# VH-VL binders against q9nrl2r1430to1533, part 123

Target 1, 104 residues: q9nrl2r1430to1533
Amino acid sequence: GGVHELSAFEQLVVELVRHDDSWPFLKLVSKIQVPDYYDIIKKPIALNIIREKVNKCEYKLASEFIDDIELMFSNCFEYNPRNTSEAKAGTRLQAFFHIQAQKL

## First folded at step 7 (VH-VL)

Design m8 (framework fv_nezutatug)
Fold by ESMFold2-Fast, scan of step 7:
Structure m8 (fold): chain C 104 residues (1-104), chain A 121 residues (1-121), chain B 107 residues (1-107)
Amino acid sequence: as target 1 above (104 residues)
Amino acid sequence: QVQLQESGPGLVKPSQTLSLTCTVSGYSISSGYYWHWIRQHPGKGLEWIGYIYYSGSTDYNPSLKSLVTISADTSKNQFSLKLSSVTAADTAVYYCARELYWDSGSYFDYWGQGTTVTVSS
Amino acid sequence: DIQMTQSPSSVSASVGDRVTITCKASQDIDNYVAWYQQKPGKAPEPLIYDASSLQSGVPSRFSGSGSGTDFTLTISSLQPEDFATYYCQQYDSYPYTFGQGTKLEIK
């Protein structure tokens, strides 16, 4: 979409990365710490991948960008039990995302 | 911005317990990440001591495992190292550090300034 | 434990020189290696992670390469602020281990 929309995607990714609860989402889940993750999660994604897609102008519509962010949260909630720190961080960051997505 | 700062005694007697604390500012340790202790012997390389995960789980270098305890005080936003039965070989600069982890990128993104510990009578 | 061996242990160079430092792992660690720069009296600072990914804020004259057991850190055009000790670190397996360091000195 246009320079304004691309600027909005970039700004939103930056805001997510800066958030205290972004730590589980900054890059793909570690194979060292979580070796069974990729057996369970078939479409892994993280903020660094999304940011790279934004920089390469791979999102044609805001809905495509939002879908990738929501996939990231969906993966978190699928893998992590509800009372884990990962799931709690995901819940707070997703709420923050929904507020910020109004700028799109 | 995230900052880590070590504190503790600069001089410890042989056979005593070394106690160091890392104070974290700009980020809550209970919210994520692995929090590590690393030391550097005089004129030598770096040695990994161990970590505490934000959930409270710990792991230690097998060479030090029976001597090391790492704990966290989330109310003060601190994590601490206790090294028992110290000898002159434990003389080093001690660093606390945060590990940023994911699929292909686990590395220490923030370090404290280091605190010098001398083990001597 | 995985042993990390750096070469050379020290190197003397002039501003503008191309400098290369190597790091060898005792077993295959894929690309799970990071490089750090340490200046006298200071904590190490990350330069490279995942063998070749440049840490944000690090000048582009720094680059990393390699996979498996052999890794290289390159400084394409040495600057005065680059005189420091450089360390490689593996994060394939616990315990995490570091190379012995390479001291980069003014010629």
Scores: ipSAE 0.000, ipTM 0.555, lowest interface PAE 14.4, mean pLDDT 85

Design m9 (framework fv_nezutatug)
Fold by ESMFold2-Fast, scan of step 7:
Structure m9 (fold): chain C 104 residues (1-104), chain A 121 residues (1-121), chain B 107 residues (1-107)
Amino acid sequence: as target 1 above (104 residues)
Amino acid sequence: QVQLQESGPGLVKPSQTLSLTCTVSGYSISSGYYWHWIRQHPGKGLEWIGYIYYSGSTDYNPSLKSLVTISADTSKNQFSLKLSSVTAADTAVYYCARELYWDSGSYFDYWGQGTTVTVSS
Amino acid sequence: DIQMTQSPSSVSASVGDRVTITCKASQDIYNYVAWYQQKPGKAPEPLIYDASSLQSGVPSRFSGSGSGTDFTLTISSLQPEDFATYYCQQYDSYPYTFGQGTKLEIK
């Protein structure tokens, strides 16, 4: 792993951020706008947090990085019914992630 | 709701392996979070030992010189610390803790009560 | 490793006093600081995270401030239950490190 894995994590996060379906995932859900979110979701996470962790070299293994991305999608599907724009965006972005993650 | 409880021998002889277990209730460790071990030497501050991520990935404090192993038993909802080749310097109160993400940061939101370990002949 | 240095190591105060504890990081850690309270024989309890965010259930007399290398924990009007040891912690990078602690004791 090391430098190669960290470079790949950064590239993948950048690709996810640039994807049209990243909008529900760019930053943590607002407590003001969605107050019940944090009663339901026990480990909130978003792409800005994951990117920060990549930049600080907090992921030692590719599996830790992948698990955080999967947690982000799992939270989306837990909170949002399947017919919502958030859940639909999550489904498409997760499929994109699975294709890109094959490179890790 | 979420509770952590440490267990293990209170007395360990020098050069032996210290084995501690943290039992988690109210949450499945395989479902998320970083699960940590932290210790506190008599009259001193807190020292981070290491973690196990819910996926099984681990990281350890480099100052412990590869003496540490953390593992999980998801069927029992437990994670454990093994510290090899102990000396009197390993005498401490040992805590297990969960790390929670909130907004942009993280912190230890739940701690066990702590278990006292004395290394003595 | 990032060194966290607390000042003072101990302070004697009276109920109703404003108490300030400082914590200095050996390098820039942004706002990635948590503060914990520990009472004798008990585990630490979280008070503050992200340098200034108050943990749910913690009284509003506790506040945190700072960014970069210099951080403070303030108790605006000390209560009897606040006599304890306080620790700062950085979570900017591994290994996570703590300050040496500040013991707040009755004057």
Scores: ipSAE 0.000, ipTM 0.566, lowest interface PAE 14.7, mean pLDDT 85

Design q46 (framework fv_nezutatug)
Fold by OpenDDE, second read of step 8:
Structure q46 (fold): chain C 104 residues (1-104), chain A 121 residues (1-121), chain B 107 residues (1-107)
Amino acid sequence: as target 1 above (104 residues)
Amino acid sequence: QVQLQESGPGLVKPSQTLSLTCTVSGGSISSGYSWHWIRQHPGKGLEWIGSIYFSGRTDYNPSLKSLVTISADTSKNQFSLKLSSVTAADTAVYYCARSYYKGSRYYFDYWGQGTTVTVSS
Amino acid sequence: DIQMTQSPSSVSASVGDRVTITCKASQSISSWVAWYQQKPGKAPEPLIYAASSLQSGVPSRFSGSGSGTDFTLTISSLQPEDFATYYCQQADSFPLTFGQGTKLEIK
């Protein structure tokens, strides 16, 4: 196959992943490292999962894509106390996302 | 079952550095969770000093940040506290404790028995 | 920083009594509160997490309630081993902070 032009969703995911504050969100939280995470977070999600959904064209509406991204941040703020590195990173990344999402 | 044990000098002179080590047994500090130092000054409540996570990242109480260093030695299954330029205000019982990584918002489920550190000339 | 204010600072009670300790946060912290019991010369032991969840192994006579800024620890029927100092702790924000403690003494 050839190289395909990135869709708006694909581009945004790439920008999110490349962002300095993406590190808490790149992949799902390890149950071994954080044993109680999935007792608290009932709808886990991460950028790699969202990227996969984009690649599989599972998002039919921009709102669906945005909902998953917002869920990702919501999970972060639910699990992580304020003023933690993760929460701070999430705050900054979410702000970035909100700006970029205006282009969708 | 996880057990924590503090160790270090019980007496430190003013302006010197307080050094303590927490030895963890019954579980690996590199497997997960977060590891904390908390102190209790005589006649006062509990004060969170700082934390180190299994990843090696640290968080410190801003009131002590410039003076505190927390590190981990995974080979020994230990994590340590260094508090520089101590004064009488640093006299306290020092506890190490465990919490889920950031689970349940840092509820401390296991504690060491505590070690008394007195700052005196 | 979030301040946790406990009341009362001390309380005298008898075995069998119902005891309630209050903790007030300086700002809303949802349900991110823990309670600890500390006996003289010992480390604190966890009792309650997430405002109302009982730690494993803790007797059912202990309970926690509250949300936002006002939280309570209740001992439904005081036992001899319950005389100790109790602390609340907020886990909403760094820096983590504790209440000043409530000493529960025998009447």
Scores: ipSAE 0.160, ipTM 0.763, lowest interface PAE 1.9, mean pLDDT 93
Fold by ESMFold2-Fast, scan of step 7:
Structure q46 (fold): chain C 104 residues (1-104), chain A 121 residues (1-121), chain B 107 residues (1-107)
Amino acid sequence: as target 1 above (104 residues)
Amino acid sequence: QVQLQESGPGLVKPSQTLSLTCTVSGGSISSGYSWHWIRQHPGKGLEWIGSIYFSGRTDYNPSLKSLVTISADTSKNQFSLKLSSVTAADTAVYYCARSYYKGSRYYFDYWGQGTTVTVSS
Amino acid sequence: DIQMTQSPSSVSASVGDRVTITCKASQSISSWVAWYQQKPGKAPEPLIYAASSLQSGVPSRFSGSGSGTDFTLTISSLQPEDFATYYCQQADSFPLTFGQGTKLEIK
């Protein structure tokens, strides 16, 4: 991606981080606290990792950025049963993301 | 060996708050396990009340959400249930239980012995 | 909420019998069902998780099967210590819900 696209990705990641429902997504799940997470989730990702990729200009297309965000939500729904606090936060944050992603 | 033990009053008056504590030994409540309150009404109906995780995050049965608070005291290795504004419908045996998410999704592998709570005037 | 319906509500059987207990979910729960055994005055004890995985220490005469909405617990050769009430539980979604129980009684 271009400078304009990079700024758009950065702005969206910052908005996601600031959202009340971002708490399950801020950092990778701790292997020490939740050792089975990495047995179940094959491609772990979190907002801090996505932000680092944006800052290093690793997204060449908006679709690649969107795919990483969607992977993050997919991981949440795979690990957490429906209607848990994590799953509900993920559902609300994903809806917010879909509205904001229309700008990309 | 992991053991869970409930403690609290056996008799509560209508409109008061029921308070129960679960003491865990042989394992830490700060692990990747989740810790739950489940009750059993006369006639064998089992009802999940809620859970607390190592993070301190809680989930409650929507039918009880405005009435239930679950909290943890890591220093004492305990977690507790408060149920406000009790009625006769809250008469039950109350259990605390552990579940591990790995592959089983909230399968209760250890249970306390249960404590009987009667709500009456 | 997902409703779990067990059948039968009670069954009378003799030692050595094959016993089958069924559990039906009101919507698909994949394989996320567990089974528990409860004896009078005791807490439920874990038997089976993820529909068919046997808890460590549980006798091999117990088995579980099913997926989606229909699940079965089978005891292949009933022993005296197996007379108890059996419960199924779903963990596909919150709130977690249990079946009403099946009481296994001496014939």
Scores: ipSAE 0.409, ipTM 0.819, lowest interface PAE 2.3, mean pLDDT 89

Design q47 (framework fv_nezutatug)
Fold by ESMFold2-Fast, scan of step 7:
Structure q47 (fold): chain C 104 residues (1-104), chain A 121 residues (1-121), chain B 107 residues (1-107)
Amino acid sequence: as target 1 above (104 residues)
Amino acid sequence: QVQLQESGPGLVKPSQTLSLTCTVSGGSISSGYSWHWIRQHPGKGLEWIGSIYYSGRTDYNPSLKSLVTISADTSKNQFSLKLSSVTAADTAVYYCARSIFKGSRYYFDYWGQGTTVTVSS
Amino acid sequence: DIQMTQSPSSVSASVGDRVTITCKASQSISSWVAWYQQKPGKAPEPLIYAASSLQSGVPSRFSGSGSGTDFTLTISSLQPEDFATYYCQQADSFPLTFGQGTKLEIK
């Protein structure tokens, strides 16, 4: 609970950030680099935003943290066709997340 | 406004490397679109070869992955195709194209005029 | 790979005719289909995206429909400049794949 739960969220986010497949998820997708992204994705999120929310104690429940991570992956699969480099990175990172999240 | 122009040799010998360049004007290859090579064999349909993104990452058709390399030169606003160990089967018209998401995901909204490549001794 | 099969392979028609071209995917691809028009000696031109959305500048006589595995391109009243080869393309999965083409020729 509380501070111990937040420490666990921080540790998991750090592990995700360090993973080789985190590159599509590190920061919000740039409107300049991908002009149509925000027309399709209505609830954008990225690991830097999730980490900021953890540091500000904005997650009251583990389920809220998990929901934000799953939204990040859902956005990836909605925007990117199957079998693209982004979608493959997302699939592998999501599998890694599911293993690590069992500890929450 | 956006224009794509292919350039390269019209004749390549079997076993050599085919090298083609696409020069983009009216837009930057670094600005969030994906940039693609597509070919058309004589009397046949269109075949997607591969793509390069603003990040420099590439995706290739698995049928060609061991033979194809796509690279970008942002200083010249160009991207290029290298296809190694060519055979007569690589004789085709080669197009470069830009893709944008417009609900159909990869939709090619601008194409170069195409360059004819013949593989013959 | 997802195979796109067009039908017919060729069709002969007269100016003013209604022409229908179909495209069938080997597996479900939602609405992720685009259509292109190619005239002899020219690059393909974009026509329709997302199965039914018309590219800006394309005449309203062109329309697209379908979802899942079956898609249709319709020309409601054929004009002389419409004689060309038409290609469908799926964008549901990599590698991107095209249909074999449908040649629309004068009767």
Scores: ipSAE 0.257, ipTM 0.766, lowest interface PAE 3.8, mean pLDDT 88

Design q48 (framework fv_nezutatug)
Fold by ESMFold2-Fast, scan of step 7:
Structure q48 (fold): chain C 104 residues (1-104), chain A 121 residues (1-121), chain B 107 residues (1-107)
Amino acid sequence: as target 1 above (104 residues)
Amino acid sequence: QVQLQESGPGLVKPSQTLSLTCTVSGGSISSGYSWHWIRQHPGKGLEWIGSIYYSGRTDYNPSLKSLVTISADTSKNQFSLKLSSVTAADTAVYYCARSILKGSRYYFDYWGQGTTVTVSS
Amino acid sequence: DIQMTQSPSSVSASVGDRVTITCKASQSISSWVAWYQQKPGKAPEPLIYAASSLQSGVPSRFSGSGSGTDFTLTISSLQPEDFATYYCQQADSFPLTFGQGTKLEIK
């Protein structure tokens, strides 16, 4: 993608980070604190990793950026039962993302 | 070997706050498991009350509304239940339990022995 | 909330019998069901997780099966120590919910 697309990705990631429901997604899950996470989740990702990929211009298409955000939510719903605090935060943040992603 | 032990008053008056503590040995409450309170009414089945995670985040059964608070004291390796405005319906055996997420989500692999709480005047 | 209904509520059996207990969820819960055994005056003890995975140390005569809404716990050859109340539990959605229990009694 173009420079304008990269700026849009950065703006969207910043909006996600600032959202009240971003707390489960800010950083990679700690292997020490949650030892079974990496046994279950094979492609871990978080907003800090996605933001770094945006800054390094690693997304060539908007679809690649969207796929990484969706992977993040998919991991949340795979690991956490429905209606847990993490899953509820993920559901609300994903809905917010889908609205904002229309601008991409 | 992980062990959980409940402690607290066995008799509580209506409208007061029930306070119970679970002491964990053989494992750390900050190690990435979830820690739960479950109760069993006389002659009835099991009811999940709520949980606390290593992060301090809590989830509560909506049927208990704002009446329940679970907290953790990592320095003592304990987590506690407070249930406010109790009534006779809160008479039950209260258990603390640990959950693992190893391919099964919430599965209670260790339980305390239970403590009987009676709510009466 | 997801309701878990066990059948039968009570069953009388003899040592050596095959015993089957069924648990039905009001909604699909994938394979996220666990089974517990409770003896009088004691806490529940874990038996089975993820519908069919046997807890370490539990005798192989216990087995679980099912997916979606219908789940079964089977004891292939009942032993004297197996007389207890059995509970199923769903872990697909919060709040976590249990079945009402099945009491397994001596015939």
Scores: ipSAE 0.300, ipTM 0.783, lowest interface PAE 3.5, mean pLDDT 89

Design q49 (framework fv_nezutatug)
Fold by ESMFold2-Fast, scan of step 7:
Structure q49 (fold): chain C 104 residues (1-104), chain A 121 residues (1-121), chain B 107 residues (1-107)
Amino acid sequence: as target 1 above (104 residues)
Amino acid sequence: QVQLQESGPGLVKPSQTLSLTCTVSGGSISSGYSWHWIRQHPGKGLEWIGSIYYSGRTDYNPSLKSLVTISADTSKNQFSLKLSSVTAADTAVYYCARSIYRGSRYYFDYWGQGTTVTVSS
Amino acid sequence: DIQMTQSPSSVSASVGDRVTITCKASQSISSWVAWYQQKPGKAPEPLIYAASSLQSGVPSRFSGSGSGTDFTLTISSLQPEDFATYYCQQADSFPLTFGQGTKLEIK
C-alpha cells in the first residue's frame, strides 16, 4: 500500500508496543531461554519484526499486516495454556487490536 | 541429572509467613523451563500453588494469589515460596518441581523429595 | 477451574492383572493430561505426558489413552512395584489441577 496505509500501520504498531499487555510480544522468543518454543511454533513473529516490515514497506495490503498480527496472537494461544499471564495479556491486546484495526 | 531439594522450617505458627526454598542442581533455573510449588495435604491430593519462569514472571493459583509470592535467585540457582497469614489448613508436604514444555504443556518431569510443614502454635 | 475426577478412588488387584484407571475432565482439555505414580512417603514420579507419551525409563506395561474429556491409564500386567497411588493432571488451563488420586492396593 500507499503512504496513508504505511502511516496507519506504523501508528497501530506503536500503540500496540506501548500497551501494558505488549510485553509477551515485543521481541522474538529467545531460542536459548526457551529452547522448545521453536519445536512447537513454526512461524514465529513479534512486534519488532512486524514494525521492521512496515518500515521496509513489505506490506502491500492491509490484510497482510492484519495476518501477521493475528499470527502473533495465534502463536501465543498455541504455546501458552489458557489463563496464563501471557494468554491473558494476548487476549486483552488482541481485543484492543481488533478495535484499532477498524480504522484500517 | 537435574535434582531439586526443598528446605525451610518444619513448624510455622498461625498468622506468620511460611518461607521455603528449592535448590536446583544439574540444571539452571535460567533455562526455559518453569519452576513450580505443589503441596499435598495429609492423606489428600495434590494442589498446584504457582510457578516462576526464567524471566521472573510468576503465575499463582487464584485460590492463593493474595497470599503467595514466588521468587528466584539465579546466582544461587534457587527459587522460593512465601505464603503469608498461614493457618492449620496450610499443613502439608510441599514439593518443588520443574515442568517440561516440549509438546506436553507443564508436565512435571522432576520433583524434589518434599518437605513437611506443620502449622501449629 | 477444570475439575479432574478419577475412577475408581481405590482398586484391589493381583500381580499379573490388567488394571485400568480413568480420569474425566469437567471440560475439553484436548490431549493435555499427564499421569504420575506416588509411593508412600515419596514424591510423585512422572509416567505419561500428552495423554499417551511414555516418560523415558518407564516400563512399557504402562500406557495412556484418551482425548477431550475422558482419559485412561492402563497397566497391562501388574508387578509388585506398581502398588501405589496414581494421579492425573490437566495442563490445558491455569490453574493446573490434579485428580483426587486412585490407590492401587494388593488384593
Scores: ipSAE 0.496, ipTM 0.838, lowest interface PAE 1.9, mean pLDDT 89
Fold by OpenDDE, second read of step 8:
Structure q49 (fold): chain C 104 residues (1-104), chain A 121 residues (1-121), chain B 107 residues (1-107)
Amino acid sequence: as target 1 above (104 residues)
Amino acid sequence: QVQLQESGPGLVKPSQTLSLTCTVSGGSISSGYSWHWIRQHPGKGLEWIGSIYYSGRTDYNPSLKSLVTISADTSKNQFSLKLSSVTAADTAVYYCARSIYRGSRYYFDYWGQGTTVTVSS
Amino acid sequence: DIQMTQSPSSVSASVGDRVTITCKASQSISSWVAWYQQKPGKAPEPLIYAASSLQSGVPSRFSGSGSGTDFTLTISSLQPEDFATYYCQQADSFPLTFGQGTKLEIK
């Protein structure tokens, strides 16, 4: 395949992944490492899944993309106590996202 | 079934460092759970001291942070507590406990039997 | 820090009685509360998580309820083995904190 320009969604996902606070969100939580995660979180999602959806052009509206990103953060704050490294990282990354999402 | 067992000196002199080890069996501390130290002063409630995660990250109670170090030895399937500059206020039963990592609000599902540490000259 | 205040500090009851213990958080913590049972000379054992979910193996006579700041642990029909000290714990934020405990004694 050839090289193509990144869409706004693709670019934003790249920026999120490269962010220092992306580590809790890069891939789905391991059921082995966190046995009860999926008992609590009913709609799991991660940046790698969102990236795949972007690559497959599954987002027709910016709102759909934003909803998945917000779901990702919502899951984080639902499962992780406040003042944890994950929650703190999520807070910072979400703030970054909100700024960048203004471009969409 | 996972089991936790505390070990260490039951007597520590004031200003010295309290050192305890929790040995885990029936499961690996590297599997993904979080591992905690909690203490109970005689006749008092429970106080969370700190935690270490399978990744090696730590969280400490701010009231004790400057004095507490928690570490893990995955080769021995153990994690340890060091509390420096102890006083009589540090006399307590010390428990190690397990909780689900990253996620589950830290509910302590497995506990050691506890070890009594007395600070006395 | 979030403070958890239990009431009463102690309660006397008889076998077969309905017993309710309350825990009040200093701020809203959703449903992130656990309850533990501790018998003399033993480690705490988990009873309830997420305010109302029973731990595996816990008798159904134990139940938890509440959200926000007010939480309750209820024993519908007290059994001899239930006389112990009970603790609530908030799992909302660090530092993790416990209630001061409620000692359930035989009348």
Scores: ipSAE 0.023, ipTM 0.706, lowest interface PAE 4.5, mean pLDDT 92

Design q50 (framework fv_nezutatug)
Fold by ESMFold2-Fast, scan of step 7:
Structure q50 (fold): chain C 104 residues (1-104), chain A 121 residues (1-121), chain B 107 residues (1-107)
Amino acid sequence: as target 1 above (104 residues)
Amino acid sequence: QVQLQESGPGLVKPSQTLSLTCTVSGGSISSGYSWHWIRQHPGKGLEWIGSIYYSGRTDYNPSLKSLVTISADTSKNQFSLKLSSVTAADTAVYYCARSIYKGPRYYFDYWGQGTTVTVSS
Amino acid sequence: DIQMTQSPSSVSASVGDRVTITCKASQSISSWVAWYQQKPGKAPEPLIYAASSLQSGVPSRFSGSGSGTDFTLTISSLQPEDFATYYCQQADSFPLTFGQGTKLEIK
């Protein structure tokens, strides 16, 4: 916990948001635009929700923060076929995350 | 209820750009589905060209990536294919098709009737 | 790219016959295969998705099975309208790829 971990989580989320490959992950998938998404994905999450949890101090351990980010990527790979634009963006952003998460 | 219809010139000269449009009726191209171009070479199999999604994002067959552009006009409920630098190998029947966007489960549930394109001088 | 190979390339059968068409993927595609029927001069029509799920409106004599690399389309009691070319298609990864087709001809 503490201020140090919250600052690190915030910095990492900001870096993810700024990354060119963040576009599939910025907000929850729209039910209106993609009606079948929530039939397949049972634990939806996005960077805006993760950032809100960081700001509200809801992560007590780095592992909890990492688990939410990994859930976001897992959802992407479950919903999107391999080598789609979304899956490729997810693969690159996940690799970037794994490098940055070494700071946690 | 959903119908797709291809339109465009049936004859294109080598090195020119092939331009086709798919008009969708009975459903919106802005929701719940992905929209595709597929072609069939004479006496041969089917080849997926590319897709466009509700978001305007596209995916292309890597074998055609530098030559293909797919775009959508949501106000007209149309999506279009541009294939540049065509050769005789691009002679085919071109189909537009819809897929339910269910990740790895998607398949082409509605097809246009197809439009024949011949590349010849 | 994932290559889809169909067997046989053509088959001759009689009305009432049980017909089996096989599709083999060059690598594992889980259950992400679809089957289409195409009649001369017409667009392909969907029959089956996710290896075994029957498209709405398709007769129950059509069935699909398989997982991994080996997939089968079966017509349990062939009808006159079933003479057509059949294609399998994988949706495990992009680019989406099709088999070369199996032509089902009347004996």
Scores: ipSAE 0.325, ipTM 0.781, lowest interface PAE 3.0, mean pLDDT 89

